# Designs tried in a protein design chat: VHH binders against c4kar8. Part 130

Target 1, 263 residues: c4kar8
Amino acid sequence: MAELSTPSPASPAPLDGGRGDELEKFTLRGARQILQLLQDLITHRGLITAHTGGGHSFMTAVLKVDEERGRVVLDPSPDPQANRRALAAPRLTCVTQLDGIRIQFPLVGLGEGQDKGRPALFAPLPAEMLRLQRREFYRLQVPLAHELSCLLKAEDLARKPVEVSARVIDIGAGGVAVVVPTGAAEFVIGGTLPACRLALPDGEPIELDLEVRNLNRQTQRNGTEQLRVGLRFAALPRAADTRIQRYIFKTERALNAKARGGL

## First folded at step 8 (VHH)

Design q41 (framework vhh_7yz9_2)
Fold by ESMFold2-Fast, scan of step 8:
Structure q41 (fold): chain B 263 residues (1-263), chain A 125 residues (1-125)
Amino acid sequence: as target 1 above (263 residues)
Amino acid sequence: QWQLVESGGGLVQAGGSLRLSCTASGFTFSDYAMGWYRQTAGNEREWVAFISSGGDTTYADSVKGRFTISRDNAKNTVYLQMNSLKPEDTAVYYCAADKSFYGLTEYRPSEYDYWGQGTPVTVSS
């Protein structure tokens, strides 16, 4: 049985504070963004490891965000010693993850009390929260304005070679999802498409091998059918990997800058 | 003494399927709400699905339409049918039990009655 109040040995450690300037681009400081992220932790029932220093930590969760009083309500540890360490600590470092996104935030001024007649811990809202994507799981929804395409080298129903230009709808470190016109080519899960060409906005098309991972037939609102194909990068060259990650990072920053301006 | 024992994990290719089982002993299974959580190496546990003693279900957004939770009270077992598996589903999967459906859903893991030891699932690309 796992203990609820103590982290597993594999629980994530807090990030090194020595790279504070490089982490600024991943730091949320807007009050609305912080409130939304805390509500997301509640909605997704995220378990949190709270580090009290000296190698001590305990398992908690956000129970409630009290916007009027500017504080969060946390589940206490069932271990009274862990709660005493937390209350005595000058700060808690809270670490969690939702859907491949690492989230870390400090809590200062921890107190104890009750929520709905049950024990609870209280702390002022954090002034900042760190939000880091895990590279292998991140999928960028490609903006329509970018008109990203991938030229697929596939086979038709008679097993003759055909080239199909497919629109890229999402992209990550491990692959892309594309939309293919119905009937343009045959795809088999596990099949390899060699020497395909991924067109990014900056530079020459990237030549790469793609493995078919999934197929999804969808009917559009106008009644037309399209095939969505999930493709994995097979043996991705370092230079190609770097260009893809640069595109993802630049696009994510531009989208986040727009969102932050609206908040 | 109570136990929750998960089984059915293993290696599977993306797009494949697995069925996880969690068998309970030492308590009256039919009275308990059951849930599935998962944890990747170096990360915290996240919830996957819940089922009440009466059979009502709820799912995390990341698994809706792909995973199905069910129970067999005669076998003291809760199941997680996992379809269309993705590499990001790679995790150790844990079951949990609570007398109250609200205990499982109110983000008070300190109040959960029982936890299993976990079963690993690896989804290769």
Scores: ipSAE 0.012, ipTM 0.369, lowest interface PAE 9.1, mean pLDDT 78

Design q42 (framework vhh_7yz9_2)
Fold by ESMFold2-Fast, scan of step 8:
Structure q42 (fold): chain B 263 residues (1-263), chain A 125 residues (1-125)
Amino acid sequence: as target 1 above (263 residues)
Amino acid sequence: QWQLVESGGGLVQAGGSLRLSCTASGFTFSDYAMGWYRQTAGNEREWVAFISSGGDTTYADSVKGRFTISRDNAKNTVYLQMNSLKPEDTAVYYCAAQTSWEGVTYLRPDEYDYWGQGTPVTVSS
């Protein structure tokens, strides 16, 4: 039943408690805390990736929290197709970051209408929000001014080798997310891209192996469609790990200093 | 006190069907992404199928169109429906669970938090 009577020759790595308890520690269920966190996203103009399922997502933002009606107001996509997918979805999974903390929450019952005479999306306030301050979940949003790129070794539609320069949009301890021009290459989830080159400021490109984790056709706030590719570090050399961590640390410090500095 | 318990494995003739189940306890199943992997003796685990916490699915090329992964959050169970089975599908099948990342639709074996003990599937010619 619950315990096997047949002994194993080796014990697996044990866990102290359920990992569900770990997520519970990071889950906000208080109405006040949820309202405050949503308001913080408004104040910091945090961009939200709203996943509609089937590998589709769009960029949005919280425009307003309507406490009296118990709803959140979201910026609609300028792409009508993205909005139709969102409205047809049984659930949106919203993901964002605030001060290095990963924030994730569901929205159910999405509708469309008007806010102050302008098109808007709205949904009931979420009953819970996940707030994770774990290094493996942290993703630094790469400043556009840094112009970080990763040269990917992939295959085209004809299965011929191709090199694609992709813009790095976020980076963490476990990988990067990049934007690839539509049709530039074929990506297979679980496939390995060997000897890719990650360009960081103040140094030569880092050569590393990347594994494709996710593919999303993402509609940006300006209506532009992009292929977002999530890539994991398959074989991360110590020197590369050190340089990536230094970049993340220095960039976080610079962004924090800029955010709190008045002059 | 977490558990993943696989069931439904066994012997089946080529061209037949089998449904594997994996029931979770000790963690909030609905927050986790689930994967199915298989392993033959002396080889590393091979990815078969993935389902996110939101229900998005991806499949290995070798099983696309034949296998279907699904989940029932009310029962804390993930399923793998295997149709048109081939002798090459013979393996020990493992389920695995991990907290979902943004947009993730696949995880490497070493990235899962929880693993089941495996259920054997043998496909005879």
Scores: ipSAE 0.000, ipTM 0.304, lowest interface PAE 11.9, mean pLDDT 79

Design q43 (framework vhh_7yz9_2)
Fold by ESMFold2-Fast, scan of step 8:
Structure q43 (fold): chain B 263 residues (1-263), chain A 125 residues (1-125)
Amino acid sequence: as target 1 above (263 residues)
Amino acid sequence: QWQLVESGGGLVQAGGSLRLSCTASGFTFSDYAMGWYRQTAGNEREWVAFISSGGDTTYADSVKGRFTISRDNAKNTVYLQMNSLKPEDTAVYYCAAGRTYFSIEWYSASEYDYWGQGTPVTVSS
């Protein structure tokens, strides 16, 4: 079961609100954008996995958009039981891919009928569609020569403030992964590290708040243990976002040029 | 405290098969999506396969049709059945757990909450 949730202004902050906020910027809500994307799926005959809940799914496709009736027409499953599960489901989560771009959308109020004398499933047009390019979450492996670092403001085991200069091993639009020695600081998944400083090769360090997203313990070849910490950018000023994207782009181009020269 | 323990790696000949296992403790396994990633020396960790809390699966194009991900919630274990192995499948394989509120395979490794230590797989030519 894949789920799509977006926080509403009337709802309290969700338990994992950081993920909801990240997906919101990739969520299409404009009627023209939704219609265009659905039409693109029809044109490319995109195969859709429709999740009906309880661990069940079936393969379908959008056959038609009926703008006048405000609904989509879906290809039913050749398995009657899959169709019965879909009709009984309160919600379908539809997942597909178009030119390497992940697309996800909910359908509510599924019905059964006919389209031009053939069996079909119908649902109201979705109010939202997620369009997520994998490259928007691309992570650049930071070249060792760049010696990229992030000064983390954390707590030690005794809950005393500590500053740790961590090596940045990868960086993307949404965050960084860093390496710290085991025991250098305490990290709690979902915890925030305020006023950390990311040092890029050009210009002043970027001050930012980081959220701990994941922890991975690795034993190195020399027998020492290190902790890899995944960190999300909580809020990023436009200028900082531009600098990070510029660093990623310039470094990718340099690495690609070096790889071609190494041929 | 949480833990992910991987097993089943080793040396295998091209065309052979291996089954990797990853057993979880310290969190409610059935609420989490599970993923497999792999990493070769000098390269970034790449996504291999995903299974939702409800059992829905997705695969990277490089392994689709050859690898199968599955889970056993009673044993808190996720599996990766690897068939028709190729030398280019040689890597250290990592399991990862993340909350299933969203499909996680679209995101970087940073979206997973828990990671294993890795298990090496070597495929001879």
Scores: ipSAE 0.000, ipTM 0.174, lowest interface PAE 13.7, mean pLDDT 77

Design q44 (framework vhh_7yz9_2)
Fold by ESMFold2-Fast, scan of step 8:
Structure q44 (fold): chain B 263 residues (1-263), chain A 125 residues (1-125)
Amino acid sequence: as target 1 above (263 residues)
Amino acid sequence: QWQLVESGGGLVQAGGSLRLSCTASGFTFSDYAMGWYRQTAGNEREWVAFISSGGDTTYADSVKGRFTISRDNAKNTVYLQMNSLKPEDTAVYYCAATPSYGLRVYFDESQYDYWGQGTPVTVSS
């Protein structure tokens, strides 16, 4: 008996079909709604992970929406093999985020050509788009200026207790994603980190238990390796939940006001 | 099963005040954020005010400084206190509930799962 997969909203992996009835409430089918959402993705320069099947995917973006011809224009991959797989696939599953909200949609009938003299991929407008708005799927990208941290209580390679101060890169009602230097601690998917401390700007650190949900290893341009760790709140007291929601809302409000201030 | 019931609307003179109430049932009110929207004939719904589950508030520029949103979780009720009313505030007012915490949640109608039936407010000049 396995728990249904609930990857981080920032995860490129598609959501499974076992939640079909639940997902219907979050599915957009109106042509104008679909067009508006695709235009929002263009405005935000949102990176899209396009899954071509067989475990293959590539990074793309919507370059424009051609409403007159009823199609989207996508940025091709610099990898010719990825483009060939995409053109041969019966369907692409596209996964992205807009303001911390997970968006997923299919594209069928992919073709290639040129847009304003540059190579491009073309597909008909999707008939539906999934827009997940549940609290467990929302993630706020934490501004670097906030210097939000979480003190993790983990184990090293020798199974000795270690404390690691990790930078929080995103936060939601269901958990946080943090970055840790590679080798600072050992993490196991499904493992529990007890009595960790989340430092929010307001008040003392919140003590909570975190479950490891996902791991992604990255090599930075300066040669430093970092590990992105997705962590779920195992049990969250109401007072702690309220403080986290307050931080998210105040930060969103400030970011939105800043974006609207460009008159 | 779920229900949102607005009350407190009516007729008022310009410069007057009204307090709208919206009582929720059929869901855990304290876990939801609440918004107020309004609509005039021939126009789309416009966002007015928002209150998070934690009590943080934000307002549309047109009502900022005049309207106050608040909530009472013990009564499952959200309120909109409207002061210094203008003829331009004449509209049908709707309350709405959302579990969403996205950046656009408070002004994006698509973020709201539950909507009230609306209560009319008329401000005479």
Scores: ipSAE 0.000, ipTM 0.284, lowest interface PAE 11.4, mean pLDDT 80

Design q45 (framework vhh_7yz9_2)
Fold by ESMFold2-Fast, scan of step 8:
Structure q45 (fold): chain B 263 residues (1-263), chain A 125 residues (1-125)
Amino acid sequence: as target 1 above (263 residues)
Amino acid sequence: QWQLVESGGGLVQAGGSLRLSCTASGFTFSDYAMGWYRQTAGNEREWVAFISSGGDTTYADSVKGRFTISRDNAKNTVYLQMNSLKPEDTAVYYCAAESGWYTVKYLSPSDYDYWGQGTPVTVSS
């Protein structure tokens, strides 16, 4: 029986398209299922990371589904360069998650125009959508109020040691994603950052060796660009693993209780 | 408020089979991951099997290939099919529900949202 490989820890990173046989089990191709899932993304105000290739992405959202014309309407980036990259790309890979479910779908034939007098991007409805309800693919989006940070031990362009305090934006069993200003340090995919320090709300910072798994230049909805760095836990002591899992559990539980009106 | 009701325990000969059921009420069952735990006299509660809200399963090494966990969301029920039972499987079996996506081996019993009262299983030689 085929097993899925874990994607890079810095979700929302796209899954490898070469694993088609393994991912077919989780691929939706029914028109009604696709329409319903897109409508669920609208209802829950799901933020989508749209990958344009070359390590570039921007934040978007589905504004509406035009069933009559067979199109989705997307929120354009406030950064004109991000929109130009998207329109020039042969394919957009859209990644999001909804209640712990990883959702990924392609958009081909992106165009621009207006919807009710406001700028919009248009694309034909996707023919397929990937929906994964797997624990290994779930990433907790870290609430801003928690102010989670990771002190990275990195190198500058001259290979001199630098320390960078990076904001943790998501966390899972296998790693974290952090954001740093572009140019703050040099990151090399496959490189190891030793003795980094992850600050959780309770207790002493956790000392971790982190492997760089991916790099993504992300244009935010406000038009600013950030470097998103995906980092894998290279070797995690059991006590550290337990603390991280407990943080994820307690935070998700609190979010679920809030969403369900005091579960 | 909420309830988990286990059934299907009993006395069985070594090599035999039992099917445990756990029926949930008072919460949205389909949103929850379900686990089975067991406890023997003088020992801590040990994890046996887990099924996510999406149907993904994991098993403790001691039961792999012998036990199968499954769920029926229409009936709000999780099952544990126990085959090739051994005297070492003698324990009180507990059903637990959690709202998270987590690996159960990192969770303490206090981390679960809901627990059943337990159903005893005795495997004779």
Scores: ipSAE 0.000, ipTM 0.167, lowest interface PAE 13.2, mean pLDDT 79

Design q46 (framework vhh_7yz9_2)
Fold by ESMFold2-Fast, scan of step 8:
Formats: sequence, structure tokens, C-alpha cells
Structure q46 (fold): chain B 263 residues (1-263), chain A 125 residues (1-125)
Amino acid sequence: as target 1 above (263 residues)
Amino acid sequence: QWQLVESGGGLVQAGGSLRLSCTASGFTFSDYAMGWYRQTAGNEREWVAFISSGGDTTYADSVKGRFTISRDNAKNTVYLQMNSLKPEDTAVYYCAAKDEYGIRVWYSSEAYDYWGQGTPVTVSS
């Protein structure tokens, strides 16, 4: 059994509100486009969250694209349990970001073996990759140095009220993703967390209601487990929206300046 | 009230040059990234060039080496210098502004908050 009693979904909520034709315009199906995007993920050392089902995921990366054999080579988890879950899964849903653009793709037929004498996971090249190139889907990966946090009003495993300070790992126009230590609180998809406090630089914390949209237990690269919670902003006031958007803008501007200036 | 006003379009011969200008008002221009798009009748808008608020540029493969995007923050103006023009460059050209989040979505017209009226460019022969 899991350390949490709350069920965690393996799949994120639909991005198009259930309309597949809206997602089609963001779907890459050309072999050259898919290969180029996978190569970009390798070049930028992009970390991938691979969802294995049952609310479980692990951190991986694309190590290599083997065009001759038509497959990708993935970094296995240091946790043998995570690798066993991945190999038993009928499908991995891989989610990552490249310069804030959400990238999502399925891998089916996962196997294990060795690449250059080291353990590796292998899967056939995906037939499609989703690249969400809209402002509403953009998520800033929050720099660790910013120590951005959100105080959540939740319930513990015994259904008693608890306040949990959660680290914000990404932020966008519609919400945040936070990390909560396993066992610290219980969350339910669709549940509302009232009067939470989002701590942004340059002002008082923003008080807001958050809706739980997604839950996943993630095995980190060091083998430890954490709970990732996706939270939607409910009834966000314009002043709060403006502060969040300015934070995102200024942070991207600073990151672009560092990349160009060689800081 | 915000505005983006484009100018500099017209008729040129193949191999010629043209400079488009786009002047912004009603928002803090220096805080915005700027893009150029073009559109022919019956087709979707095609991304051409992008410049970040910090001056970083990128170009569509079809125009690399021929077009140059630049900006003058003192004049609230973005420019598109178009050299070695080809008949297939014939289109209505639009400037557009977006805030800085989602820099890598410069190729999606849906990411842009403000749009100009468009300036026609016709390349003959």
C-alpha cells in the first residue's frame, strides 16, 4: 500500500476541455519534428516526469535517440520499485518543459537492457508528441533560489485540519504545482483549499482559493518519494493576477539575460 | 488605450529591400517582446521573426539571412529590415506584442496580446 490513503490520478486533467480537435493543432506527427524535439530535450538535459499509472511517476531523461532501431533510451530510476512499475505499465505518459513550453508524449512497449554497459530503459519512438504553444499552457519553472512557497490549508491523513508550507515548482496564469512531503496532508481531486497564501517577492502573500486538479507520487532521482500537487487558481482577483504575471515576466527576463550574458 | 501602428509596406521588385516599422503606444514597450507575422489570403498567419525585450532574436527558416528584426526602445518602435526579397515574400505583414512569459512560444500567434492592423508587401517579378 501507498503511504497516502488518497487516490492519486496517473493522468493530468484534459488540456482542451475534452475537445481533441483543439489538441490536434499542438500535436507533432512528423518523424523529423519528433526527432528534433527529442534531440532538443537531450541537448537541454530536460528532466522528464514519466507517469506509470496508479498515481505513480518517476524522474527520467532521454539519454539517446536510436534512429536505426527506432527507439529512445531513457535513464532508469535508482529506485528498483519505480523501474518495476514502469516496466509493468501498459503506457508511460511523459511530461516535460522546454523553455516553459509543456511537452507531453506517450511511450508504449517499455523494455530494459544496457546502453554502453550501463542499465537503460528502451521504448519505441513515439508516433506523436504534444507541444503546447499557448500562453494559457505556459509554466515558469520556479528557480530554487527564489524559495517560492504556498501555505496550504488542507487535512492530514486523519482528516484533521493542517497547514502545510509547500514549495512551488512551477507557476502559470492558471495555477501552480507544489511539492508536499509524503504523508504531510491528504488531497482529493476537485477539492477546494480555501484561503491559502502564495508568497511572491515584493509584497504581502496573496490569499486565494485553490482547486486540486492533479496528484502524483513522484520518485526523485535520489530514490526518495514526494507528492506533486497541481492547483488551479479559483476566482483570482485582477491585482493578484497582475502580480503573478509580473513575477513570471521578470523571472523569464532575468533568465534570458543570464543565458545571453554568460552569467 | 494601446495601439500598434505599422508602416513601410509597398511594392518592390525581386531582389530589392524594404524596411517595415511598428510603433507602439499605450503600454510599456520596453517590457514587451515583439514579433512579425505575415499572411496570404486563405492561409493562417505565419511567424517571421521575434525579438525579446532584452534584444534576443530568432527567425523563421524561410527568412534567415535575409531579414533582420531590431528595436528602438526610445522610439517605442520595432523594425523588420527585409533584404533580397522574393515573390513568395508577398503578404500582409503584422507586428504583435506579448509579455515575456512563454518566450519559446514566439511562433504561436495565439500567444500575442496586441496586434497591428497589417501592412501589405508585394514583390514583383
Scores: ipSAE 0.000, ipTM 0.190, lowest interface PAE 13.3, mean pLDDT 80

Design q47 (framework vhh_7yz9_2)
Fold by ESMFold2-Fast, scan of step 8:
Structure q47 (fold): chain B 263 residues (1-263), chain A 125 residues (1-125)
Amino acid sequence: as target 1 above (263 residues)
Amino acid sequence: QWQLVESGGGLVQAGGSLRLSCTASGFTFSDYAMGWYRQTAGNEREWVAFISSGGDTTYADSVKGRFTISRDNAKNTVYLQMNSLKPEDTAVYYCAADIYSGFTVRYEPSEYDSWGQGTPVTVSS
């Protein structure tokens, strides 16, 4: 079914298969804890990236938890094709963040219907949820106003060198996720992109080598499709690491202040 | 290379019981979550029951209290014990190996089908 060894890197991307045993201690299986976490996602109106397999995902949100019927209600995509892929999938892998904590959970048995006359998706409550507070898994969602970009040195379909300016949508200690126009370049899992240039606010662009970890064609809430590429930092110099960490810290601080109406 | 083979379906009277089996080959069964789905003519395939690689189970509301999913990793087999069967349970039942077993994603070779052939269950009134 899937040709990719890792799910696409829609922000934030699912954790890889090599970490299954290490993640067990961060897995919630208690009914009360699961219900509370889902309610927290509703309260904070957190956006969820739902991976449907085959390199596809869409943006959704938990609209409500129906405890009496034992199900969760999700916001459908405005793209009917994304909804059809979701309904055909044996499982959705849902990924989000809450207060800097990575949350990941499966939904099995997705159905469609209506909630108060509006289209909705629903699924049984998940039996498990991952709640991961480790620094290496934290991904800052990059504000659109920052206009962060990375100039990628890649190849086109004819294997000719091309340069692609990609928008950075999230950033962490280990890498970035970027958006590229569909068809602008070829990306292969495990491929190396040498001498790319990451443009952070303040100062010269950072030159670094990037490894392609994930690919995902994501349908946005407005119905448009974009290619999201997850990129790992290869051999990141200490000075570059310090600048990236400083950007993440300052941006988190500013976003926390803004959430309280300060900025 | 990977295969799932369902068996155990048949004709049964309302109130009766059946045990479905699904035997996996060509992959490391214990690494995967397993599920049962069913489909009636003219309707979409619906989920019935799920068991994680760690043995945790969940059930659709329509079958809670009547169906039990279990697995035997030594035999590479997942089971669905169906009790108190109703005419509404009439369907073709499918077994699926789930590559998204909680938080672990694995590559599926191009020749692998995630679905088995199915086993029909008919419940007469």
Scores: ipSAE 0.000, ipTM 0.109, lowest interface PAE 14.8, mean pLDDT 76

Design q48 (framework vhh_7yz9_2)
Fold by ESMFold2-Fast, scan of step 8:
Structure q48 (fold): chain B 263 residues (1-263), chain A 125 residues (1-125)
Amino acid sequence: as target 1 above (263 residues)
Amino acid sequence: QWQLVESGGGLVQAGGSLRLSCTASGFTFSDYAMGWYRQTAGNEREWVAFISSGGDTTYADSVKGRFTISRDNAKNTVYLQMNSLKPEDTAVYYCAASERWEGYTLYTSGEYDYWGQGTPVTVSS
């Protein structure tokens, strides 16, 4: 098998054109799967970055799937020039994210018209959709303003129990990465930290067991040294999993909206 | 095109030693974390040892103190030095590569990007 370089699921940039064949194992071609995925994008009100080539793109969304006519209906850009570029392009490359999973698909034969009396773009249903099944690899970089923390139950240098409040720098479905000052506690790769508490903004801290996966010592630009600790969630309750996923989704959506601009 | 080629397996008496090697091509080896897994007939693959791109190591409790994982980035090779071998270590050993190793993914066989074909190890009593 050929080497596969995969961008972050949150990245709006399309995957390399020459990698289409290498992504075959992640490509959906079943009509039912394609229709279900498009409907999921509608249900979640997913924002789509549509690339028209030449470094140009615009934000759109699937308004509906017209199964009888075999087409998708898209929200046009408020910028007439973007719509003209889209209509002139041989294909659009549409990139979006659903539950931390990267979704990418082509649209060919774009036209313009009306849907319920409003301007709309129309295209035949895509014959294929890429869905990168790397949910466990997705990591949200936690904004500093959120002050997300995890209270770790560990041992100090003398092997005495200690509680360390660690800043969460990234979070995913399978775990978190935290930073602690060098020497605040001793961590052993493969070791378990029981009854730690993850503080999310909307509610009480989540109590969970964490397994140490990796350790990385970093010197910051200001000369201070910190320890980055990668931690896996052990036996995460469904309610906790739901809260974590909701936090990730809300934060990513807010960051995407901010990057697009407040217009 | 990628490859992981394992070597060094074979037959050894209990208490003996073997060194497994796994040579990588078709990706930037130094950017990848490397793992060793083993599988016996009728059982799922079980994790044995792990080494990060930065050289941090971790081991399954069953092999801790007996096995050592190491890497040589100049040779695109990861090694598993197996000492004090026991009959229960008999298995087909696989190497695996992952560009992402933080969090949950390290201990499940389905989450590595690349896998070798396996090399058999038999430990007689």
Scores: ipSAE 0.000, ipTM 0.109, lowest interface PAE 18.5, mean pLDDT 77

Design q49 (framework vhh_7yz9_2)
Fold by ESMFold2-Fast, scan of step 8:
Structure q49 (fold): chain B 263 residues (1-263), chain A 125 residues (1-125)
Amino acid sequence: as target 1 above (263 residues)
Amino acid sequence: QWQLVESGGGLVQAGGSLRLSCTASGFTFSDYAMGWYRQTAGNEREWVAFISSGGDTTYADSVKGRFTISRDNAKNTVYLQMNSLKPEDTAVYYCAAQDTGYFRVSWGPEDYDYWGQGTPVTVSS
């Protein structure tokens, strides 16, 4: 009846989580940038998940930035136990989003008091804030009018090489999702498709290696079956990465412009 | 079609043990981090344990020393070994998968891409 020992627990990764060099490009350290971002969170009434460690978190919001005292004022939890955990924690990891961009920042030295006669939590202004670009998580739904295709190098049901022109339905920094007719080729999760060709509107097809990440068989409203294949970019040359990013941003801007036109 | 299929839940006496399993299909399991969450009626989902794609583990304070998370990439399965069970461990347990192709700095529920259906665990005193 001996108790099994588990490894010592680790807290969720802090802002700089041992990946300081990878995160530096997304980290805001300028005092004015930090103040502006916190003010934007107030203006948009953004909800913040504050992680206190040990898997515990609570919902809060930035109520006020006190620039003279170098403090941020937070809305306390209606749960008194959550507030006690937060006050006892050596660090809060605050996570929110603004316009689809993930924002993360540490708060150290949390205290309690009152703001305008109401209970509040106080902390010094963070020295840094992480702003993860939409591009890291965003997947653009490809407009049908663009007719994006990817020529896949795969195998048929008899294990013979076959080339399949697949329609690209979404695209992001890490990969694409494509649609193929059922039975056109066999796909193995974790399998690599070498030397595939991605056709973008401007310029020559991009040659790249794709890894099969997921498969989803879907029945359309007309009763036709199709296979949706999720594909990861196994390796991307810098030029290919740049061109894919330019396509995504250009297309998003064009779609936003149409939306502002009332469509 | 992606799936996370949970098994191993049930009724157990306090001080007993259970092993939960969660088998994944429809995605490259070895590239995903896996988590276990639990939920009691009227409460939010509470994080229990995490295992990275590389096998690094983290646990909630309430289960440290009692629970062990592990994975078998050949079987596309994540496990939660639950020892020294207490009545307060009674909950519906969920497995969840997170794509590690993106940088993620927290293990909140919003960071997971796929969720299981849940498996009930009841610990009687």
Scores: ipSAE 0.000, ipTM 0.213, lowest interface PAE 11.3, mean pLDDT 78

